# Designs tried in a protein design chat: VH-VL binders against Peroxisomal protein 2. Part 28

Target 1, 213 residues: Peroxisomal protein 2, of Schizosaccharomyces pombe (o74758)
Amino acid sequence: MTHNTMLQRFNGLLEPTHLYIVSVVAYSACNRPDKISGIAKEAMEHVGPSIYPKLREALVKSSPLVGFPRTINSLREMTTNIPPPFPDEFARAADADIDTGKRGKIYFEKTYGKVTQRVLRSMQSSSLDLANIALDYAYGKVLSFNEVVSPLETSLMIIAALVPQDVNPQLRGHLKGALNHGATKEQVMSARNIALEISKECGIQFKGDIETL
Below, E stands for the ipSAE of ESMFold2; O stands for the ipSAE of OpenDDE; V2 stands for 0.75 times the mean of E and O plus 0.25 times the DockQ between their complexes.

## First folded at step 15 (VH-VL; framework fv_cosibelimab)

Design y4 (from x4 with heavy chain Y106W Y109P; at its last look DockQ between E and O 0.79; V2 from the best seeds 0.79)
Fold by OpenDDE, look of step 15:
Structure y4 (fold): chain C 213 residues (1-213), chain A 120 residues (1-120), chain B 112 residues (1-112)
Amino acid sequence: as target 1 above (213 residues)
Amino acid sequence: EVQLVQSGAEVKKPGSSVKVSCKASGGRFSDYAISWVRQAPGQGLEWMGVIIPIGGAANYAQKFQGRVTITADESTSTAYMELSSLRSEDTAVYYCARDLYWGYDWFDPWGQGTLVTVSS
Amino acid sequence: NFMLTQPHSVSESPGKTVTISCTRSSGSIADNYVQWYQQRPGSAPTTVIYEDNQRPSGVPDRFSGSIDSSSNSASLTISGLKTEDEADYYCQSYDSSNHEWVFGGGTKLTVL
């Protein structure tokens, strides 16, 4: 599926910026870093250069979900095509003075709403260390940071990261979580469907039906 | 459509154990949890415990801790509930139910129920 | 820990509207989702409301759920009552303090 085809198909359902965010993260999750630079270039041509930092941050944010190795490769591909006026920067420098643990907790609770405690319990039951790292690092330092990519955009990106991994339980949580962060059903489904299409394009094999709203 | 089919009725002596099965079909067994709920004759619903098939992690109601064991076999998409040291008060219909985890908190669907009768 | 209290029985004529309450004894009713299950005589429970006010596929829109924080209660409302609605109804919610599911005592609905 070409970017143009996706834009046409999801026009009016998902704005171009979000479409490109979803696309790059989905391809990253599929371990197709070779697709990232082309998408980034097209995104800059269509939306403007200002989208580049968002794409970069979206990939960064996806790292706890997709994994650092795939994210590194994706960002490497992207950075080789970075325009000179857009150098890399440490966007989270200001977080040095922020209680990111608290920020993460608030973000986590907003994401999962009334099922927060049950989700937390589930993670804790698997590993206390993992649960704490997820809260402190993934949600605290990474996902809850909203200076470049908004919570809504983050939710869409998360969906894009999870779909290719065929992890329905987590996807279930974040499909609904996206609504809690202000996404419409149409936006959520669009992100899901785009990620699904990309997954199929990349030859991802699913164990069965993919979770939906 | 997901369906849960339970094993047949059981008649047990006090002090014995019973193991009820719940086979899931029509969905991805590993994507949800299975809860067990019982109902004594003429009484209400009582939650017993839950299992997440992935890894087989189970949680139990305090009332049944030490006496109930819930397990799951992913290869057969079947959950099991074993209750030991049976008493007459354990006479009930036992239900399994799909417990939607993470983004959902509700039971659907339910198994058809298994009558367990404990009598001397 | 909390309990969910329901009336033992309610009755109403066909075509009318009936409401079944479910009151939480401690904590806020809004802290966790409330579900409602219908159980006809001799049958297994079926879900009629989940997540406070959502209906599963196949459940008619004359079934509705609501939350009232002021009374710390949830309500199941059945409009246009039919004879087939005669059943026991149970509310359910998750207790985060002990990680157990809690059911109400059940309400017997009789259609007159």
Scores: ipSAE 0.829, ipTM 0.922, lowest interface PAE 0.7, mean pLDDT 94
Fold by ESMFold2, look of step 15:
Order: structure tokens, then C-alpha cells, then sequence
Structure y4 (fold): chain C 213 residues (1-213), chain A 120 residues (1-120), chain B 112 residues (1-112)
């Protein structure tokens, strides 16, 4: 009867798992940790307890984009108000046995394709150290880990994190990059539009139109 | 959609400078770069440099290093290209073009061009 | 430092197919995207192909782009040639070593 659930509000735009990933990350990026528990509860009721580790990982993955303070508060809200259905674990424990730097480079190159060097040059022009940190840690250790949240789901999460931040150049790259990671145009546009609607609800003031595919 | 409108034709003496403007409309100026390309009469296209309006970062083709200055004014959504120490071989049509730079290799749209004639 | 070499001119009759080549002098043509621009007399260039083989909205599907690594070249192909296609065509690619854009010398297409 009522349309206050995420599933009802955004019916048919994304499959439920993708919808919930996009939603929790968008609200986290808007500094609305108070919204996280309700969405996580809905997600577990509709999908089942297996979605809880995915939502946790999506929030963790968003931290280089959203920032650690907002991510910490969003995870605390979820953990303290919804009993975890499984013991917590160090999901990246197996990374000790692999070259995450190489994994990150491959992921970065898949995201940007043949424009990789121009994007890297642009980051380096801001800071050589930032560019290295982005490749080694944000891409290497965080974004390219796909054992819990897939590259496609990661790409939708990135869009959800970036829309509220009003950073059109980086959003442009990741809208296109999501296609390179296997998302359809429809999935990309849905993730963007959901994040934009959530941003509007949260009072985010944009300087102009938000990038589109 | 973004449209780029350039300043009018100029006639300059050797040794002087010229400053061509490129006004953007229909978009968000801070979200893309502006590249400058020139074309001497009957000749091909030659890239001169680019500016990213955020922070005002400019990069120049080596050929023009030291003679070209590219700037941007976000408040008017206008990019500028200034070429100094003009010579007769600098006679050309000067174009600006939107360069998406982050995530795409695509010059689109182009300004209409500005003829700069250098003669005594 | 690489150059992009195009034929000076090509001619073909309406309805036929023409191919304009763009050969890279050093390094691989496949390392960077290739764009193609159309320039009619007295007008600014417009994009007909970006990123090797992508058409902007409004560009007819008779325009296509391709990459051939074995000849180290890119090609612009125009099928169903129309008199309105008569223009100069330029290829372009990024020199990631020198951080500069490189244009080919241009090709004048004549449709008779």
C-alpha cells in the first residue's frame, strides 16, 4: 500500500541486490548513516541474510570514495542495530598470497581502457603521491577485490558514491567504466538516477547538471 | 548541449601578441578541459595545448612552449589562448574544442574558429 | 614522437565506398584511441569517429572506423558515398609519451 521501501520506491530499476548496494552507499555518501539500518533490514527480509556481507563489503569498498568517517558511522549504524547473521571475518585475508598491485592495475586499465594514461597523467598532475596511493591502495587493495562484491556491483557502488559528491569528471569515467565491467546501459543509468534521487532527498546542492552516460 | 563561441578575427603586427577567447554555454565549464588547435591557410590541424578549468592547470605542445599561455575564467565560462612574439607563420585559424579528458578521447564540440592574420 | 600519415587526396563516385588510411610511424596504433574529424570548407572540424570505431549521435552509420595492428594503421571507411561527404578528413591520436595530441596531415575527399 505504501511506497516507503527501497524496493517499492525504485521498483524494477535494478535487481534487489544491486538496489540495496546502491542505496546504502548513496546514503552513506550523503552522510545519512541513520538510513542504513532500515535499508539493511529490508534487504535481509527480501533477499535473505546472505546480503548482509555484501552490504558490509560495499560500504567498506566505498571508503576511498566516501571517506572513512562517513563509512565508519554507516557500518556502526548497521552493525549495532542489526545483529550480524554470520561472524565477522577479514574478507581480504587471502590477499596475503597475491599481488594486489597487479590486480589493481588490471582493474584500473579495464575501467579506463585506452584512456588509462591520460587519466593517470591527470591524477599525477594533482600529486604524484596521490596517484600512487590511488593505484596501490584504492584500486589495488580495495576496489579490485571481488570475492564478495563483483566488479559489476563495484561499478554500481562507485556511481552511488560519486553522484552525491558532485564530481562530474570522475563520475563520467566510472559511468563508462561500469560498461567495461559488464553493466548494461540501463543498469548504469538506474544506479545514477537512484543515487541522484537519494541525493535530492538528502538536500545535496549540485552546481549544475550531473553527468550522464 | 555545450556550444563554444570564439572572439572575432584579428590582424596583428609581427612581435605583438594576440588573445583569443572561447566562451562555453549549455554545460558546466568546470567539468571539462578546453584544447586549442590551429590551422594555417591550406594546412592541417596542429594541437597547441589544453587547460583544465579546475585549478587552472594548462599543458602546452612543446612547439609552443614559452610563447603560448592558456587560461580560463570560470565566472564567465571562458577560456583564453594568448600567443606572443607573433610571426607571419602564425597566421592561422585558431580553434578551441571541448576535451572531456577524464574517461574519453573526444574533441566535441569545436568553436567556429578565429582567423589571426600577422602582417606588417 | 610519432606521426600519423594520411594520403593527400582520394576520389570516388557517389554510392561507392572509400577508405582513408592513417599510419602511425612509431609505436603501436593500438596503444591509443584514434579519432576522425570531418572538415568542410570554411567550417570547423566535426567528429565522425571517436575512440577507434564509435559514432557520435547524428553521424550516419555509413561512416565506420577500424584499426589494423599488422599494418600499424587506422582506417575511416565511408560507404554509400554522398556528395555531402566531400571534405577534408583528419585522424588524431594521443602521444602518451610526450603528452600531446597528434593529427594526421589530412585527406581531401572528392566525390564526383
Amino acid sequence: as target 1 above (213 residues)
Amino acid sequence: EVQLVQSGAEVKKPGSSVKVSCKASGGRFSDYAISWVRQAPGQGLEWMGVIIPIGGAANYAQKFQGRVTITADESTSTAYMELSSLRSEDTAVYYCARDLYWGYDWFDPWGQGTLVTVSS
Amino acid sequence: NFMLTQPHSVSESPGKTVTISCTRSSGSIADNYVQWYQQRPGSAPTTVIYEDNQRPSGVPDRFSGSIDSSSNSASLTISGLKTEDEADYYCQSYDSSNHEWVFGGGTKLTVL
Scores: ipSAE 0.763, ipTM 0.887, lowest interface PAE 1.2, mean pLDDT 93
ESMFold2 (binder alone), look of step 15: mean pLDDT 91; pTM 0.927

Design y5 (from x4 with heavy chain A57T; at its last look DockQ between E and O 0.82; V2 from the best seeds 0.84)
Fold by ESMFold2, look of step 15:
Structure y5 (fold): chain C 213 residues (1-213), chain A 120 residues (1-120), chain B 112 residues (1-112)
Amino acid sequence: as target 1 above (213 residues)
Amino acid sequence: EVQLVQSGAEVKKPGSSVKVSCKASGGRFSDYAISWVRQAPGQGLEWMGVIIPIGGTANYAQKFQGRVTITADESTSTAYMELSSLRSEDTAVYYCARDLYWGYDYFDYWGQGTLVTVSS
Amino acid sequence: NFMLTQPHSVSESPGKTVTISCTRSSGSIADNYVQWYQQRPGSAPTTVIYEDNQRPSGVPDRFSGSIDSSSNSASLTISGLKTEDEADYYCQSYDSSNHEWVFGGGTKLTVL
């Protein structure tokens, strides 16, 4: 439908802040940076300028999942086409005073619960070095920082990042992990379904059905 | 509808080998691991090993290391378990099970079982 | 490198409640999820509890699972016993040290 906002298109599926986080990350993962500024403008109009730092942080957090190139282009679209309402700051500056490696391990264990050791083994069987990088950097420095985007919001954006990539095993883990971070089943399924619809719009070809709760 | 259909019963001589198939339907084959579990007559369940179809990575119980080979063919959605140097003690029903290996501890579907009888 | 020990058999009357224990020999039962399988004679196993206390769809809520850290054991509880519940029951948990699944020895449930 022409002229439909994201709010109209996905009416009632998620609260607006969660909808916009999921939407910008899904389009970024689909390599559609051209969609980001329109969504960010709508978000600022309906929620207010305070959503802008959340959208920026959600995109930054998505970088270990969608890759730096797509993340760079998505952030460039947002920052160059919409005047930022606040000065940019180094959000993680306070991390210099804490052990982010331990924070990341705690976050990883919350995500996977008692399955943690099996998931660690699976990553290690692919590469010991990759498993260490995932824990120390992806979880430690990126995903476990929750002062701008909450653990629940982080889980929803992870779902949005993974759906377009057609990686059902990892998506399965994060659908369940979102529940462990306090999302309801309805919120998880809405995030998944929004990301799936965005993926289809963007021409993503799936090899089969996308994982569900 | 998810289904695991195994090959039919076999009678084998000691010293030979057997290869049991497990064809998966429903879902995507590459999204799940396949575990193999056997049960000798009147005995309990015994895990033998697992295969993850992505990359064809197998892991075996130490008891069976060197005698068992587990493989997968993504193009036919079929996993295989081959047990060599058969002995009478290998007489058992062999099951495959769908293993949610990432994020869950859950065998959600089981094959019907394949009886392998080893007798002289 | 741990074992899961179950009673060899249990019996109880229809309508009553039975509990089947599963005791871990070393390390904590709470460190790894416990699954429970039902196997009727001549049939493949089916999962009745996964991840300590979760029921697959189609498993009635009279089946429940629990963990007791003080006795280092898991329990399967079946209330409102029915004749159809007569089966062998196996617990299972993951051995992180050896990267293997471990099954308990099994418990034969007789409904008299």
Scores: ipSAE 0.804, ipTM 0.898, lowest interface PAE 1.0, mean pLDDT 93
Fold by OpenDDE, look of step 15:
Structure y5 (fold): chain C 213 residues (1-213), chain A 120 residues (1-120), chain B 112 residues (1-112)
Amino acid sequence: as target 1 above (213 residues)
Amino acid sequence: EVQLVQSGAEVKKPGSSVKVSCKASGGRFSDYAISWVRQAPGQGLEWMGVIIPIGGTANYAQKFQGRVTITADESTSTAYMELSSLRSEDTAVYYCARDLYWGYDYFDYWGQGTLVTVSS
Amino acid sequence: NFMLTQPHSVSESPGKTVTISCTRSSGSIADNYVQWYQQRPGSAPTTVIYEDNQRPSGVPDRFSGSIDSSSNSASLTISGLKTEDEADYYCQSYDSSNHEWVFGGGTKLTVL
């Protein structure tokens, strides 16, 4: 499915900006960096150059979920589309004076709401180190940063990152979590469905039905 | 349709062990947890423990700690609950239930129950 | 740790509305989701309410759940009572302090 087709299909359900954010992250998660540059160019043409920083940040934010290697390749691909007015910058420089651990914890609690403790215990049961790194780094340093990509957009991006990985338990949590960050059911399902379409296009094999709201 | 089918009724002597099975069908077994709940005759529901099939991580109610073992076989989509050192008070219907986690917090499907009778 | 307390029994005529309460002994009832399960005689429990006030597919809208922080209790309300609603009802909530599921004692609903 072309992005134009997706834009038409999800028109009114998902903003174009969000569609492109979901798309680039989904392709990245599928390890298809070759698709990123074309999508970025299309995004800039349709939305404007101002979308570029959001796409870049969305990919950055996806790194704890998708993995750094795939993210690196995706961002490398996107560098060919960097307009002169938007050079690369360290957006999180101001975080040096912020308790990002606290910010991450707050963000985590908002994401999971009343199931926060159970989710935390689940992570801890797998690895205490992993749980701590997830909170301090993934949520603290990365996902809770909202200067470029909003929490709502972040939630949609997370869905896009998880769907191709066929991880239903985590996807289940973040589908619902997106609602806690202000996404509508239509937005959540649109992000999910776009990611699913991209996954299928990329030949991702699923173990069964993909989690839904 | 998701179904949980449990093994048949058991009659056990005090001091022995019982192992009840719960086979899941109609869904992705590894995407959910399986909780075990029992109900003594004429009594209420009592949670015993839960397992996440992925990795086989189980948590138990303190009351049953050291006496109950919950396991899962992903290849057969089957969860097991073994209760040792059986007592007459362990006479109950034992239920398995699909336990949603990471986004939801409830049991959405239940097995039909397995009667375990402990008598001399 | 906390306990959930329910009335032992409630009764009402068909077409009427009944409410079953579930009171948490410690901590806030709002800290964790409350579920309600229906159990007819000789049958396994079935979920009628999850996460305080959500209905699973197939459960009629006559069933509703609510939380009252002031009384530290949850309530199951059944409107337009039908004979088929006669059953035992159990509330449930997750205890984050010990990571155990806690059930109420159950309430027997009799349709007169």
Scores: ipSAE 0.900, ipTM 0.942, lowest interface PAE 0.6, mean pLDDT 95
ESMFold2 (binder alone), look of step 15: mean pLDDT 90; pTM 0.926

Design y6 (from x4 with heavy chain Y101S W102S Y104S; at its last look DockQ between E and O 0.90; V2 from the best seeds 0.00; counts 0 for: pae E 2.2 > 2)
Fold by OpenDDE, look of step 15:
Parts: sequence; C-alpha cells; structure tokens
Structure y6 (fold): chain C 213 residues (1-213), chain A 120 residues (1-120), chain B 112 residues (1-112)
Amino acid sequence: as target 1 above (213 residues)
Amino acid sequence: EVQLVQSGAEVKKPGSSVKVSCKASGGRFSDYAISWVRQAPGQGLEWMGVIIPIGGAANYAQKFQGRVTITADESTSTAYMELSSLRSEDTAVYYCARDLSSGSDYFDYWGQGTLVTVSS
Amino acid sequence: NFMLTQPHSVSESPGKTVTISCTRSSGSIADNYVQWYQQRPGSAPTTVIYEDNQRPSGVPDRFSGSIDSSSNSASLTISGLKTEDEADYYCQSYDSSNHEWVFGGGTKLTVL
C-alpha cells in the first residue's frame, strides 16, 4: 500500500498530521529509515513546513520504545534530506527548571488510569532499575514532554512504535491509554491499522493476532 | 476461540501435594497472565496467585505463600499450580483464568475447574 | 487491604430489574476497576462485566455495571430478568496495597 493510498483510506478517521506522525514512527520501528525522508517531504508538502518539528519530535519520543539505534538512523535520514531551513533545536531546554520525574508520573498515571499500579508492579517485577528508568527517563523526560507533540499525538505515536514490535501486552495498555489522552476509538484503531499495514509492508512477522481495542 | 482446559480431578492425602495444569488454546499464551482461583464447596471464590508466562514471574496471595507454586511452560501453553502440605480445608474446585496483565483489568476466560479432594 | 461485601442473596421475578451491590471496606471503589462474574450451578465462572461497566462479547445488554463513589460501592444491574440469570454473582477488584485480587462473598440470585 502506497502512503497516498493510506491517506485516502484513513481520511476522516485520522488527521493528516497524525497519519504522518504514525507513519514515520512505524517505519522507524520497522528499521526502515530509508522511508522516513520521503514521508517527511510529503508531509511538508501536504500539511506544511510546520509538521517537520512534530515528525522530528515524534521520532525522538519513540526512542525509548523503538530503541536509540533505529531512531538515530531514522532521524539521520530525515535530517540529511531535509532542507537547511529546518535546523535542529533543543526543545527540552526548559525542562531544566521543572521536575520531569513528577511530570512523568502524572503522565504515567493518566495513561494507565485505574490499572496504573498493576502496570507499575509488572514492570517492577521484571526489574526495579528498569522500572525506575522507564518512569524517570522514558515517561519523565521523553514522553510527557508536550511542547511539540501533544499527549494525544504521543499516544498515537506510541501505538505506531509498538505494533511493529509485536508486543501485545504493552500495546494493550497503550491502546487504551490513548483513549485516556483524548483519542477517539477511530483514531486509535487508525493508528494501529496504519502501523500494522506498514509492518506488513516491511515484512514484519507476527506471532499471532495483534492486540486491538 | 480461546479455551483453558484443566487437568482432571484429584484425590489426595493430607500432607501430600497436588499439581493442576491449565492448557491454553486459541490465543497467544505469552501475551497474558494466568491466575488461579479456588472455590471450596459452598463457598466463594478465592484468588491464589498469578503468573506471567513470559519470564515466569509469579505472585501469590499471602495466605498461600510458601505452599503454592505457579509455573508456566510457554512451549506447551500450559500453566501449573502446585499446592503442597495439603489439608482437608484445601478441598475445592481450582480454576485457572486468563488475566489481562496490562491495559484491561479482568479475567476474560476461565478453565472448567479441577476438583481436588483432600481426605484421609 | 480491603474487603468487598455483597448481599448473600437477592430474588426477583422474571422481567423485573435486580441490582446487586458490592461495597469496598477501605479505599475508594473508584481506585481500581470492578469486575462481575456469573457462576451457574455446577459451572465455572464467566465474566459478565469488566472495567466497571464494560460487557464482554456475548453478554446481553441487560447486564450493566456502575460505580457509586458516595457509597463506595459497585453495582451489577440485570434488567429484564430471565430464568437463565439465576446464578451466583461475584464482584472483584484489585488491591494495590498487597497486589492481590479480591472477590466479594458472592450473591445468589434467585429468579422467582
């Protein structure tokens, strides 16, 4: 499926901006950085140059989920092929003056709602260090930052990052989490389905059915 | 269709151990947790513990700690519950149930139950 | 730690509406999701309500769940009562203080 076909298919269900965010992160998760620059260019053409920082930030936000190596490659491809008028920025400079740990906890609790403690316990059971790093860094410093990409957009991006990885337990939480951040069921499913289509395009093999709402 | 099929009824002597199996089919075994719940005759439901098959991490109700062991075999999609030092009070129907460990918060599928009778 | 308290039994005629309460002894009932399980005689429990008010596939819309924070209780409501609804019903919630699942004592519903 061409990206244009996806735009048509999900028109009215997902905003173009969100579609592009989901797309670049999904391709990144599939380790297809070669697809990122083309999508970014298309995004700027259709939505406008203002989408570029969002795409960049979406990729940055995906790093704790997708992994730094794939994210670095994706961003490298994107930045190499994007015109110089879009310089890199340190968007989180202001975070130096806030308690990002607290911000992360609030974001985490909003994401998981009534299952927050169960999810936390589950992570802690795997590794206390991992759980703490996830909360302090992934959620605190990365995902909860909302100056460029909104919580809703972040949720959609997270879905895009998780689907290609075939990690249903985590996907389950974040599909519902997206609703907690204001996404509609249609938006959530659209993000999921787009990521799934991209995964198939990229030859991702799944162990079985992918989690759904 | 998701199904949890448990092993057959057991008759045990006091002080012995029993191991009940729960085989899952129709779904991705590693994506869920398996809880064990028992029900004494004419009594209510009592949660015993849970295992996350991926990694094999198990948690137990305080009441059963030290006496219950829950394990899982991903290759066979089977969870096990072993209860040791059996007492007459352990006579019950034991159920396995699929637990959505994240996102959703409920037991969505149940096994048919295994009667364990402890008698001298 | 908390307990969930249910009435021992409730009864009602076919076609009527019955409500089963589940009261949490400590903490807020809204802190964790409440589930409801139906158990017919000689059968394993089945889920009829999850996450306070959601119905699994196959469960008729006659079944509904609600939360009342003021009374610190959850309720299972069955409208248009049918003979087949005669069963024991258990509420359930997760205790974050000790990481255990807690069941109510169960309610026997008799359809008159």
Scores: ipSAE 0.819, ipTM 0.917, lowest interface PAE 0.7, mean pLDDT 94
Fold by ESMFold2, look of step 15:
Structure y6 (fold): chain C 213 residues (1-213), chain A 120 residues (1-120), chain B 112 residues (1-112)
Amino acid sequence: as target 1 above (213 residues)
Amino acid sequence: EVQLVQSGAEVKKPGSSVKVSCKASGGRFSDYAISWVRQAPGQGLEWMGVIIPIGGAANYAQKFQGRVTITADESTSTAYMELSSLRSEDTAVYYCARDLSSGSDYFDYWGQGTLVTVSS
Amino acid sequence: NFMLTQPHSVSESPGKTVTISCTRSSGSIADNYVQWYQQRPGSAPTTVIYEDNQRPSGVPDRFSGSIDSSSNSASLTISGLKTEDEADYYCQSYDSSNHEWVFGGGTKLTVL
């Protein structure tokens, strides 16, 4: 009498593709790369091989939030234990021909809506240089590339990356930002609750309650 | 339940300073900002400034720049507002309010207010 | 540096509906969220509307907020007026250029 699959464990909270994206990113953020291949295998069995590039891209997109070391280990686990069903691709190769800075600004403004300038000012007050790097790199190059993982899926991934890090101010913005990218309240809360459960399993120690909608 | 408890009423002479405290409970202090708002007798609400406890960054309304200092002590979950060079126009009730700031335009909880009277 | 202008007072009978306006002097009212606060004498303000039209938990649904871009104003509407609604009401919005919160002058609501 055990819940061995992610689908059984979190039955009905998210559609399977979203569940698997949230799950791999949450475990990556918890520094549990050992969980990634099992989840990816389950995802391929249930959804099919087309989910593999989505999981890979979700992990790549999480890197500005999770950090490169944990992301590298999570991707290595997936790559070495699961033969890729398709050739690996440089997904962002076409970015050389577009203005990713403009793409990032549009994405940032969609995420934050009417509070965009207040959020930007807050980041600048911490560090002007970091704010510029966040806009140009995190939003411009990484998060606003949505050809593999949609804006809605990206928002759920961001929630999954942030919950384990115990960063309520940033989580608060992205819980609401997910609504702006088309997620329902139910999808947002499910992503948050799945990531919270995974965090507790992984032994993450929170300093207080985790932000909600 | 979230609660903001302010220090008691003060009577001050012109030219002196006052420091009002605002102790937060029922939430994690580092997750939100604290704004200060004052209200002179019979008058409206006037925003003075805000502190973001992580890093101690404060921002002040232009009207109060140079006279107000807002600080926070994370270890006691307490924010402070100090107003210097007091004058009779500074007689007011001073409120602190929890300012979500990072993703919402929402003062969700207010302190009970602290009456500061500036009189000779 | 904009101002938010409210009527000084409004009154209406119990059970009826009142609307309190909040007009922005420069820039668009729609560019920044508007909040509404209720304050009874001797008490701290409490939020009745945030982010244009959202109600905090515990605020009855007879309180509603709206934005009218054509008149550059926000409105607080209170239906089914009760004597307990008698209070001062303030609107508030963010000044993105000066990084300051701006309050309206306040409106005294009388329920007669």
Scores: ipSAE 0.604, ipTM 0.845, lowest interface PAE 2.2, mean pLDDT 92
ESMFold2 (binder alone), look of step 15: mean pLDDT 90; pTM 0.924

## First folded at step 16 (VH-VL; framework fv_cosibelimab)

Design z1 (from y2 with heavy chain S30T A57T; at its last look DockQ between E and O 0.81; V2 from the best seeds 0.84)
Fold by ESMFold2, look of step 16:
Structure z1 (fold): chain C 213 residues (1-213), chain A 120 residues (1-120), chain B 112 residues (1-112)
Amino acid sequence: as target 1 above (213 residues)
Amino acid sequence: EVQLVQSGAEVKKPGSSVKVSCKASGYRFTDYAISWVRQAPGQGLEWMGVIIPIGGTANYAQKFQGRVTITADESTSTAYMELSSLRSEDTAVYYCARDLYWGYDYFDYWGQGTLVTVSS
Amino acid sequence: NFMLTQPHSVSESPGKTVTISCTRSSGSIADNYVQWYQQRPGSAPTTVIYEDNQRPSGVPDRFSGSIDSSSNSASLTISGLKTEDEADYYCQSYDSSNHEWVFGGGTKLTVL
């Protein structure tokens, strides 16, 4: 049996760009940076060099969920082993005159809709600082910047980051949140199922069934 | 199949306490909250409070603050509601309900109810 | 700190359409999602509408929910009434300021 491509392995579940975004983030969240360069190479061969900045941005965006250490190692594997086709740029320099705190709050409210205050209070009851950092940093600086990776692609990436972490309440919110950002039910379930299969391959031991729509 | 099975009916004297159990099955207990709702005879539904099993965090309706204690035992997948200083107006059917608490406003499964009668 | 007010009872014939109102006393009905529960005599409630207008799996599409901001109310509409629809119906919404669930007083639906 030769090496299966991600396209062959997950045939028809997602369009190729979404599949590669979900795959690199899921492996990163599983602490498998060794898988990243092979997927990036396949993505460039199939989609073309324009996907490389998207994969890099998806990994960057995953950092509030996956954590900086795993993200650092995943990016190092990709950039060291797959030559970047374009010079890197500080994309968020475009935010110099943007109220990112307001953008983040709007994005959070889009994700959770009318349940926003209940979710926010759940974090605030444990730590006011965590709640403020989630809004200002995770949503404001990171997730709501959509010049490279769209809100839909961001939502699929979030699902891929959360599945390996076995955090069903937060995953539940983002499965629904992905619909609010324009994903179809089929796209959401595919992202979840791909991330679940990758997690099982990587030896993630779940304490029970993983949340579904 | 998701089930919430509650303890049996109780008869209590005024001034005493009652503790109702709610055993969950068919899902991972820590992924959902459990809300408690009561219904006096011939009356409507009244929310009492909620427990989030992760950390055992409870929040109570203001009306019951100081008289109600809601707890959870992850190892037995069981939530408990204890109501103290019982009065005759506490005679009611007490329900537990599964509460999605994160991302949804939705009680999707209910226990069968526990009748608590407070009489001298 | 708000109340949800429902009519005490409504009745209608099989095959017809009924609406049950749920009026919020303070703040906007649109601020928080509204749920609807059906309770048959001697039984626990079951959800027929969640989050304003969503139906759980297995609930027929003749059940629908809506929000009317101008009257500050939610409505449960049941079309094609069947005798099995005879039950008590409760609306519910979340009070974000006090962090409590609020139920309406309930409406007894009689199908003649």
Scores: ipSAE 0.793, ipTM 0.896, lowest interface PAE 1.1, mean pLDDT 94
Fold by OpenDDE, look of step 16:
Structure z1 (fold): chain C 213 residues (1-213), chain A 120 residues (1-120), chain B 112 residues (1-112)
Amino acid sequence: as target 1 above (213 residues)
Amino acid sequence: EVQLVQSGAEVKKPGSSVKVSCKASGYRFTDYAISWVRQAPGQGLEWMGVIIPIGGTANYAQKFQGRVTITADESTSTAYMELSSLRSEDTAVYYCARDLYWGYDYFDYWGQGTLVTVSS
Amino acid sequence: NFMLTQPHSVSESPGKTVTISCTRSSGSIADNYVQWYQQRPGSAPTTVIYEDNQRPSGVPDRFSGSIDSSSNSASLTISGLKTEDEADYYCQSYDSSNHEWVFGGGTKLTVL
């Protein structure tokens, strides 16, 4: 499905900004950095230049989920092919003065709501170190930062990152989590479906049905 | 269609062990946990434990700790519950249930149950 | 650790509304989701309510769940009672302190 088709299909269900956020992250997750610059250019033409920092931040935020290597390549493609003036910046400079661990925990708890403890237990059962790193780094330093990409947008981005990976349990959690961050069912499903379409385009082979709300 | 099909009824002697199977179908076995719940005759439901098929990580109710073993075979999409040192009070219908974890956290499908009778 | 307490039995005539309570002994009932399971005689349990007040597909809207923090209890309400509703009903909630699922004692609903 072309982006034009997607824009038409999801018109009124998902804002263009969110569509582009979902798209770049989904392609990144599919290890298709070659798609990123074109999408970014299109996004800037359609929404305006102000979307660029959001796309960049969305990719940055996806790194704990998608992985740093793919994220690096995606951002490299975007930054190389997007003409100035769009300088990179250290958006998280102010985080040096706050307890990001605490911020992460709050964000985590909001994401999972009443199932927070069980989800945490599940992560801990895989690895205590991993669970701690997830909370302190992924959620603390990365996902809970909301000055550029909102929690709602972050949730949609997370969905976009997870769908191509065919990880239904985690996707289940974050589909639901997105609702907790204020996304509508339509937005959540749109993000999910866009990511799914992109995954299929990228030749992702799923082991079965993809989680849904 | 999601189905959990359990093994047939068992009659066991005190002190012996029983292993009940729960074959899952109609969904990705590894995407959900399997909980085991028992029900003594005329009594209520009692949770025994849960397994996440990926990696086979199981957690048990304290009451059954050391006496119950829950396993899963991904290749056959089958979960197992083994209860050792059986006692008369272990006579019950044992249920497996699909346990939604990481988001919803409830049991949405149940096996048909397996009657285990422990008698001398 | 907590327990969930249900009435042993409730009865009502067809077409009427019945409510089954589930009281948590310690901690807040709102801390964890409450589920309700229906078990007809000789059958396995089926889910009628999850996450306090959500209905699975196929469960009629005459089934509803609620949480009352003041009484630290959850309630299952069945309106327009039908004969087919005669069953045992169990509430369930996750105990985060010991990571165990806790069931109520069950309530036998008789349709008169």
Scores: ipSAE 0.905, ipTM 0.943, lowest interface PAE 0.6, mean pLDDT 95
ESMFold2 (binder alone), look of step 16: mean pLDDT 91; pTM 0.931

